# Ledger of designs, part 5: VH-VL binders against Non-structural maintenance of chromosomes element 1 (nse1)

Target 1, 232 residues: Non-structural maintenance of chromosomes element 1 (nse1), of Schizosaccharomyces pombe (q53ek2)
Amino acid sequence: MEKERQDGLSDKHKFILQYIMCRTAGVDNEQVRELVQEQYGETATVEDVINELNNSLHNFDFKIKRVQDQLDGRLTLHFQNLSGDPVSQMATPYPPVQIELMRKIIEWIMKCDDYQYSLTTLQIQKLSRKEMGLAPSVIESHLHTFERDGWLRQREGIWTFTNHALAELDAYLHNEYESNLYECNACREIVIAGYVCDCGYCLHVYCCKHLAHVNCINCNTPWANATVIGRW

## First folded at step 13 (VH-VL; from y6 with heavy chain W107S)

Design z2
Fold by ESMFold2 at other seeds, look of step 15:
Structure z2 (fold): chain C 232 residues (1-232), chain A 125 residues (1-125), chain B 110 residues (1-110)
Amino acid sequence: as target 1 above (232 residues)
Amino acid sequence: QVQLQQSGPRLVRPSQTLSLTCAISGDSVSSDSAAWSWIRQSPSRGLEWLGRTYYRHKWYNDYAVSVKSRITVNPDTSRNQFTLQLNSVTPEDTALYYCARGYEYVSGSYPFDYWGQGTLVTVSS
Amino acid sequence: QSALTQPASVSGSPGQSITISCTGTSSDVGAWNYVSWYQQHPDKAPKVLLYDVSNRPSGVSSRFSGSKSGNTASLTISGLQAEDQADYHCSSYTTSYTLVFGGGTKLTVL
């Protein structure tokens, strides 16, 4: 007999929720699909279980957000807190100086020249020394913490937002950096890895793979001439 | 379990506005993974997508070219519903009207996985 | 925005395979790989069989498969069964962010 708590969630729903919550950097949608099928049977869908969780979570200002990776399209699930200041929520366990560094890194990424939406370790060190007076060794320690906790990722010393950070910061970035961001014309999500045509039509790298022809679908100029967004 | 329940009049006079409501249970009209559509069906034209409303960071609408000048699809977050208003109807607007949820399995694609029960609307004098 | 062309009817015997075509233009089927297929039994709402050309939602039989070449998408039903007798509709997104359906195909299982 399946028992329900007073909040209306079954023990199996709570197990799935806890699995997602414990993975703060996000969890692969297919891993959750496997767990759902193990808990509910082969005909159960991850989409329905997540919708049922979200119906309950919304009353507490939480939700599970599905994020599609901008490069390869891999789907991950991320637990979000919808209340309060999103930067403070992301950085609640950190000292005040580290919280302010996160705010600055967000600003520096969003205001990068040349469509890069990413910073090198050296760029972060130079900007943090100039604007905050922080030593490079302090920056290395803070960046390690941000990477460990799933807020930033790096490849070859080039730092940008994780999918988890993009999910948490979505409203913040739209509100504070509207003039600095691009949105995908296929899915309406923020683009930090993709292409933008001279006419303004913009697609994520992965969304662009769904184009069936080689020209921009808005203005019909060759898509090969589009400007690259991000470093990927 | 998502369910869509339609309501609205079944008879509308020519030149008036056709107005239908779709009540949602098991999901939110402001879901960032869904888009909420109206689709109609007639023997002569088959299925015809009319338009949709959906929320991402703001509300968006997309409308079929054939009805764009006459259609409005609005969300109602307080009642968890969405509505169709089709102005200046003619007998050619007589059809079985469905509301449907489009679910985004892949970015930019919204296959219709839940449909309302359908409302046969007749436009006649 | 052009309607998609499907054959009006198709028939097959139990156990056979059949294919239903859906032909559009470079402004719809040829623009995106966002083609979906729906099955509709009499007096019922359509039910999604495939999305994004070939992806099968949970609970849809593996007897249903899809493909696309240029401006033409195809639904293939293998191992025909009596329950497959229904109307089949294709849909595609357009370059103007609208959605168009085909005229529908009535499948008769002999």
Scores: ipSAE 0.536, ipTM 0.798, lowest interface PAE 2.8, mean pLDDT 87
Fold by ESMFold2, look of step 13:
Structure z2 (fold): chain C 232 residues (1-232), chain A 125 residues (1-125), chain B 110 residues (1-110)
Amino acid sequence: as target 1 above (232 residues)
Amino acid sequence: QVQLQQSGPRLVRPSQTLSLTCAISGDSVSSDSAAWSWIRQSPSRGLEWLGRTYYRHKWYNDYAVSVKSRITVNPDTSRNQFTLQLNSVTPEDTALYYCARGYEYVSGSYPFDYWGQGTLVTVSS
Amino acid sequence: QSALTQPASVSGSPGQSITISCTGTSSDVGAWNYVSWYQQHPDKAPKVLLYDVSNRPSGVSSRFSGSKSGNTASLTISGLQAEDQADYHCSSYTTSYTLVFGGGTKLTVL
């Protein structure tokens, strides 16, 4: 005989929740799908289990957010704290100067010229010296920490947000940087890797794969002429 | 499992406002993977999507052009429901009204995977 | 007066294949690969058969398949069975994130 649970969640739901919570930088949706099928059977869906978890989590200002990668469309699941200042909540293990640097890097990324939404290591070093008086070796150490902890990613010294950071910062970026951001017309999510037409119509790299013709669907100019957002 | 339960009047007089409510169980009206629609069906128009409400970083509304001047779709997070208000109804608004969840299996697409039971609304003097 | 054009009716015998067309414009069917198909039995709500042109949700038979060319999408039902007798509706997203339906097609299985 099984004992009925009084907290509204089964032991299987709690196992799935713990699996996601332990992977702070996000977990692949397909891995969670496999676990759901293992725990509940082949007909169970990850979507229903996550939905049931979120119904319980909203009472505590938490949620599991599903994020689509802007380049390849791969889905990941992220445990999220909805209360308070997301930068401070996400960065609680860091000393105050490193939190201040994080806020500045966010600002510098969002206010980049030329639709880059990314910074080189050199740009970060120059800006942090000018605005914070920090030495280049200190910056390299802090950037390593941000990369290790899943806040920033880099390719050949070009730094930008991870999917984890975008999920945690979503409300903050909309609130503080509304005039500097682009949103995808297909999915309403922030674009840091994609395309924008002169008319303002904007799509993630992956979302463009759902476009059925070669022209901008808003103004009918060639989509090939759209401005690239991000460096990817 | 997600369930949608509709409520509201079945008879409305011309020029009045049609108000319907859709109560959600098993999901949240503020889910950032869902969009909440009203759809109606009549012999003369077939299925007709009227509008939706959904939350991403803020609340969004999209409305069909044919009803945009008369329609409001509102969420109610405290009661976990969403409503339809259609102003200034005429007999042409007589239809079977459904609420439906659109679920995002892929970005930008929200196929309707759960539907309410339907409410036949007659607009007659 | 639907935004998308479907044949009013189609018929077929058990075991045959049939195709139902859904024709729109470059501002809907021709703009996005976001075409869905719904099956509706009498006195029931519609049930999704396909989304994004050709994807089947879990539990939908592989006898249902979809395709699109230009402004026209198609639903194909192979191996017709008596239970397939129903109304079939297509839908498409527009360039403005709004949604339009076809007029519906009544399938009769002889």
Scores: ipSAE 0.562, ipTM 0.808, lowest interface PAE 2.2, mean pLDDT 88
Fold by ESMFold2 at other seeds, look of step 16:
Structure z2 (fold): chain C 232 residues (1-232), chain A 125 residues (1-125), chain B 110 residues (1-110)
Amino acid sequence: as target 1 above (232 residues)
Amino acid sequence: QVQLQQSGPRLVRPSQTLSLTCAISGDSVSSDSAAWSWIRQSPSRGLEWLGRTYYRHKWYNDYAVSVKSRITVNPDTSRNQFTLQLNSVTPEDTALYYCARGYEYVSGSYPFDYWGQGTLVTVSS
Amino acid sequence: QSALTQPASVSGSPGQSITISCTGTSSDVGAWNYVSWYQQHPDKAPKVLLYDVSNRPSGVSSRFSGSKSGNTASLTISGLQAEDQADYHCSSYTTSYTLVFGGGTKLTVL
């Protein structure tokens, strides 16, 4: 069955790739699984198709990244460009002032106090006035655009990264904000919604579902005492 | 679709280093959804996980306590493979050695969904 | 590191259900819900049957099911068939970020 694939990619692989590429903010893994099963049969796996696509895409500095939501564990697939400046790539259609605002919001989120990894609308307005001289109505417009385009999400005026933004910014955040990062001890991915024990052991909210144990895995103190990361 | 092909010597003398290679096709050794393990099997011990290498934002290694002082698992991205080096072997290291891909279906666990063909390594003089 | 304890062998007739236990400690089976089960036919590499206690990968029969209580995980095979004759292995993650296997169970189908 792998014999139908030759140099490069089959037409069915190209169809799956195009499906993912056309959904720039990411696509639900289960939607792609259903499509793979329709194209290849019930026994075909999305995991194998994505791996084969990534083997080809690497030659062109692209990849499809699977992101697990830190709260509910839902998987999404995101087409990434591995070259260039991630922030400029995210904000290509925006004027320079909006690109600079995005860079500042990233900085403010990563450096915010008390493990919050999120900012209120008021905090963003105050910081942007102080550091960029931007009016509150301008900020509201820019934030609305970032939310519409899938780079930031908010709930009741509390703003943070989308899964799409985390996928695009992964290398950037590690390179520029290494000392401000928490990583999940179960999966090694960046934590902006989770828990950290006093001993430093850290888990995403969803990864905590895999604890069979009421104590911290590393130091055996009650996990209920862990500090919350993020506002979710 | 993912395939793991093992190579390496079948006979190693005591105190030498056991070195095995696992070539990967259909996936990348630097995949951010996979972890790459060595596992051995003997009649007296059954299956025994030895260690793994994997990439997320940097390379990570985890090693079984029983071999931690003697083991190294290295990726080779240019040849898309990973290796086992086990130093100072004794006859008790005689086993059938497998490489395996651990795949992360859900975060934090890596069930072994693809295995190499196995290499029987005998340690004797 | 503690090895996980499995019965050395079990047997059953076609059509029966059997259960294989895998007992560890609070530092492995009791710490994470990261228990996996593997089937191994003679002279073949193991094949994953279950992960994360009870989840089946694509292509694995629904006759295989899993559960866990405290420090003991269980694999249940319903409606035994001749091709189920094999060795069965459990694995679990530990609190020290390592992986351990059980000793294995030989299933004989009469």
Scores: ipSAE 0.598, ipTM 0.816, lowest interface PAE 2.3, mean pLDDT 88
Fold by ESMFold2, look of step 16:
Structure z2 (fold): chain C 232 residues (1-232), chain A 125 residues (1-125), chain B 110 residues (1-110)
Amino acid sequence: as target 1 above (232 residues)
Amino acid sequence: QVQLQQSGPRLVRPSQTLSLTCAISGDSVSSDSAAWSWIRQSPSRGLEWLGRTYYRHKWYNDYAVSVKSRITVNPDTSRNQFTLQLNSVTPEDTALYYCARGYEYVSGSYPFDYWGQGTLVTVSS
Amino acid sequence: QSALTQPASVSGSPGQSITISCTGTSSDVGAWNYVSWYQQHPDKAPKVLLYDVSNRPSGVSSRFSGSKSGNTASLTISGLQAEDQADYHCSSYTTSYTLVFGGGTKLTVL
C-alpha cells in the first residue's frame, strides 16, 4: 500500500525518476545503472526501469530520452517535456531578448558554412551586433547563462549544442532546418560531430567506430576522404 | 515487463494476403529505443527477418529484399500494436512467424530481446 | 538459402569448449560490427546471447563469448552443459541496414 500512488509507480521508481529530473542537463547512464542496481539488485537493468517509467510518463506527455554522445558514445538520460515549442520551453525563465538571441544562435549554428555546426564567440558577437544591435559584453553574459543552464557548450571559444539541447530541440531542428541537417545512417540521430561521404552516407564519430571497413560502406570510397562535420 | 502477443489466422490460401498482429504490453510501439520486427522460421530456410517499423522523428520501415515487393509492416499507436501484411502468398511462405522487439543497447544495433509466442501459418488449399 | 553460412551441426562433451562460425560477406558481417547470436531451445522462441559481436546482455552466462575477423563471426561456448543443447543462430546487418540470419547450428551435448 505504501507503493500505491496516483501514477502506480513504486517508491524506488519514483526515487529514480526524481534523480533524473533534478539533473536537468542530463544524467550519466552508468550512474543511474549503479543506482538501479543498489535499489533493485545486481541483475536489475536501467533499461527496464526507464522503460517502466516511460510507460507511466507517456500519459503526461513526458519521457526520459537516452542520448549517445557523438564523440565518445557515453549515454546520458534526459527528462523531456513533449508538449509545445521546445525553444519556448528552454527559454521560459529568460526575458524576450534572450529568447530571440537563443533562436538566432540556433539558426546561425545550423546555417554556418563548411559543416562546422559551431560558432566562435567573435562570430556570435559580430552576428548579434549586426542583426540585433547587442553589445559584446551583453553577448558574453548571455552565452555564460546559456552554458550554465546546459544549452550550449564551448571549447576554447567555439560554441555548439549540448547533448541536452540536441535532445530538446530534435523535433524543432528537423522541422525548421531540414535542408541544413545531417542524420547518422547508423542511428538516425542528428550529426554535429561526425563524417559525411561525398555520396551522402553520414555517421557520428562514435558510430563510425562500428564500421568494420576503412571505406564508406555505401560507395566504397576511402572513409579518410569523408568531410568532417563539426569541430571536435 | 515487455510482452508481445500475436494473433491472426493460421491457414491461408495461395494468392491471398497473410495478416498477423502483434500486441505490445510494457512498452510503446513509438519507443525511440526500439524497432519492431517480423521474423519467420522454416526447416528449409531457418530464421528469416522480413521487416520492421520504428519511430525516431518520423516512422521508418525497412524490408528484406526477398519480400520487399509483397510486405507491409504498419504501426498502430492507438492500439499499441504492429501488423504484418504479406501479399500473394505461396506454399513457400508456410512458416512459424514471430514478432520481436529490437532494443538499442548501443547506437545502430537492435538485438531482439523480446519475442512473441510464434504463429504457425500454413499456406495451402 | 540463408544469407549467412553456419555449420549445420556441432557437438561436444560436458566441460569442453566449442566454437560456432558465421560467415557472410563484406556487405553484411564484414560491413558492421553488429553481429548477434541467439539460442533457441525446441518449441521456444530464440533468446539473445550476444550483440555487437561480443557484448552479453545482463543475465547471460560468461561462458558465452564472441569474436569476429573479416567476414566471419564466432560464438564460443566454454564449459559445455547439458542445457546448452539447442539451435544457435547468428544475425548481421547489411549495408542497406537490413538484417540477415544464418542457417542455424544444432549443438548436441554428448
Scores: ipSAE 0.401, ipTM 0.750, lowest interface PAE 4.0, mean pLDDT 87

## First folded at step 15 (VH-VL; from y1 with heavy chain W106S)

Design a1
Fold by ESMFold2 at other seeds, look of step 16:
Structure a1 (fold): chain C 232 residues (1-232), chain A 124 residues (1-124), chain B 110 residues (1-110)
Amino acid sequence: as target 1 above (232 residues)
Amino acid sequence: QVQLQQSGPRLVRPSQTLSLTCAISGDSVSSDSAAWSWIRQSPSRGLEWLGRTYYRYKWYNDYAVSVKSRITVNPDTSRNQFTLQLNSVTPEDTALYYCARGYDFSSGYPFDYWGQGTLVTVSS
Amino acid sequence: QSALTQPASVSGSPGQSITISCTGTSSDVGAWNYVSWYQQHPDKAPKVLLYDVSNRPSGVSSRFSGSKSGNTASLTISGLQAEDQADYHCSSYTTSYTLVFGGGTKLTVL
């Protein structure tokens, strides 16, 4: 029998919350599901436990957000602070220059041409020199730190947001980059990897897997003609 | 655990507005993992989805074509509930009305929790 | 009338398998793979059995399975039990991302 605390949460719920909070870059949903089943039994669901945690967290402006990977649909859980400036909070351990660089990289990704929502190392170096006066070697060091800490990811020198960064920046991106932002018509989440039809209908790569029809369901033109969003 | 408790009148006169309330416990009406729907059922028409409200970065509504000109679904965050208003009702609107939570197991938001149902009769 | 066509009734004996069809159009069942199935016992609210054509929520028996081909989705119940006697409803999203239900199927367990 679990002891009911004054805060209304069981010791097992608090353990799950701490498990998620201690993994600052996010936690794989399947790892939390296994832990929930270990703590509560095989019929227990992660969805119910997270929902109960969020009911308690609501009063303190915190929540746990489940994020679906835009390419493969893998789910991760992220502890969020809903108050304050999310960029400053995510970058609290960094010197002020690194925080400013993070804000600039966010801007440059969101305003990048040709639906790319990503930048090469060279593009970041050039923009950093022009707008901040930073040397390329300084940029390389800072990018390594952002990658290590789970804010940016890269493939062959092409940089973009992690799922962790997207979760933390959701409100910020909506507020500051409304005109540069695409949303998935299936799930309403921000798209940085997906497709957009000329009519504006937009889907994540993963959400597009659920499209059973070969045409855009909004305007009936071939979906094969949709513009690719992101580099993936 | 999530519970949905419905309230509202069981008798409504033709041409008036049907208003029902669904109180939520165990979840928030502003949850970005949920969408909150009204569904009605009659022996002749079966289940009929009417509309929903949900929050992501802002509030959204989606309404069935058959009722879109007459329906409003509104959240009330201070009371943690959502309401149905169906204007200009006729006897054809007589049905058992459910509220339901759609949960983001997928972008189809299957309905995992339902209210107890409210049988609404439209007659003079 | 409902946008999705289901047989009005089906029946089967305990231990058998039964299949319930749900036929729509290219504007609903054929547009998305967001097809769900609900079980409803008398005087109770519906309970979700399947979503995304074939996925089971936690706590739903593996005796319930689903498939889709073109504009037709199917629910299969294997190892039929007396408790399976109920109404079964399918749903699908439309091209405008609104939802439609089938007319329902009454399953009788003989």
Scores: ipSAE 0.410, ipTM 0.761, lowest interface PAE 4.2, mean pLDDT 87
Fold by ESMFold2, look of step 16:
Structure a1 (fold): chain C 232 residues (1-232), chain A 124 residues (1-124), chain B 110 residues (1-110)
Amino acid sequence: as target 1 above (232 residues)
Amino acid sequence: QVQLQQSGPRLVRPSQTLSLTCAISGDSVSSDSAAWSWIRQSPSRGLEWLGRTYYRYKWYNDYAVSVKSRITVNPDTSRNQFTLQLNSVTPEDTALYYCARGYDFSSGYPFDYWGQGTLVTVSS
Amino acid sequence: QSALTQPASVSGSPGQSITISCTGTSSDVGAWNYVSWYQQHPDKAPKVLLYDVSNRPSGVSSRFSGSKSGNTASLTISGLQAEDQADYHCSSYTTSYTLVFGGGTKLTVL
C-alpha cells in the first residue's frame, strides 16, 4: 500500500526519485517503466508514480518532466529546479563568466539564420571573441563542461541544446525569444529539429511520422517542400 | 494515485448555465504533462469530448466545434480543480458528464483517469 | 451525429476475431495517426485500449490490435472472450488541437 498524503512517500517512490535525480541529463522512460513494474507490479504506470512524486516535490520548487525527443520520439524523464532564473539554475556551479557565455550561446542558437538552431565550434569561438573577448581555448574548455553536464550536445562540432536544456529553458525561450522560435502544430512544443512549411505550419521530425498526408495540412503544399529546421 | 471527484447540480433548466466542478487529488491542475477535459455521454451521441484546459508555459483551452460558442473550461489552482460552464443549455445537453485527465505522451491524449460521472438533466 | 462513424453493433463467438471500424475525415482520422480506442463496460467509465493507432498501454491484452488506412481506423480483437462484451469507442486528434469520438459500438459475445 502507498500512503501519499500524511505519511509521506513510500521507500519505492524514494528509490525511483533517487534513480531519476542521479541522472541529471535525463533517464529513459522505458528504463523507469521497467523499474516501476518490477517494484509495483506489471500494471503499475510510470505516469502515476511520477505524478505522486511531483505532488510531493512542488513544495520544494522541484519537478520531474517528461520530454519527447524531437527526432525519434523517445521519452526521457528530467529532474528540474523551478526556482529563480532558469539560466542561473542551469549554471549554478559555474563562475559568472561561464553563466554569461551560456546566456550568449542560447541567444546565438535562437537567432542563427537558415533555421539551423545550432552552431559550429568555430561559430561559437568567433562570436565569443567578438562579443566577450574570450580566447578559443577557453571556449573549448567551457563547451566540454557544458557537454559533460548535459546542457549542450554536439555531433561533429555542431552544438545545440539537449532535451534537458530545452525542458529547463522552456518558459525562458518562450518569454525571451518568442519571435525567433517555432512550435510544433501537432504537440505545441518548441521545434529545433523538424520541418516548416512556407505557410508557417511546423512539425518535429518525429511528429511528421504521424502525419497521414503527403501535403501540408494547412495549405496543401507538398510536405516534401518544407524547409528543414535544425541540423540532425 | 490520481483521483478525480465531480460535484455540481444534477438538474438545470433550459437557457441556464450548466456548471460542474472536478476536484483533483494526486496531481496538479497546473501539471505541464497533463490536460484536463470534460467529456459527456448520451444514448443518441455516445461519447462527446467537449473541451479542456491545461498549462504548459501558459494556459491553453481547446473546445469542440459543437459547443465552442457556449463552453468555458477554467482551472482553479488555489483549490486544485477545474470547472465546466456550458451556457444556454437545452434538453439536448442532458447527458452523463465526466471529467478526465489526458496524459501527454501522445498527441492523441489518452484519458487514463476519469471522474465518477454526473448525470445532468436539462428539463423545464 | 458523432464526428466519427462506427457500426452500432458487432457480434462474434468465443475464439473468433472481430474488427470494429472507425471512419472520420481528412481533418481527423485522415490527418494524423493519433487514434485511440476505449473499452467501456456497463456503468463504468471508459478504459483506454490503444493509442497512436496501435500502441497498447501496460496491462492491455495483446489480443487487442489496431490499424488504419486512409480515413478509417480499425480495432481487432482476436481470441474473443466473454469479458470482451462491452461498448467500444474510437477517438481521433484533429487539425485544430481538439479531440473527436465515434458513436460507439456494442460488442456482443455469442
Scores: ipSAE 0.587, ipTM 0.801, lowest interface PAE 2.0, mean pLDDT 88

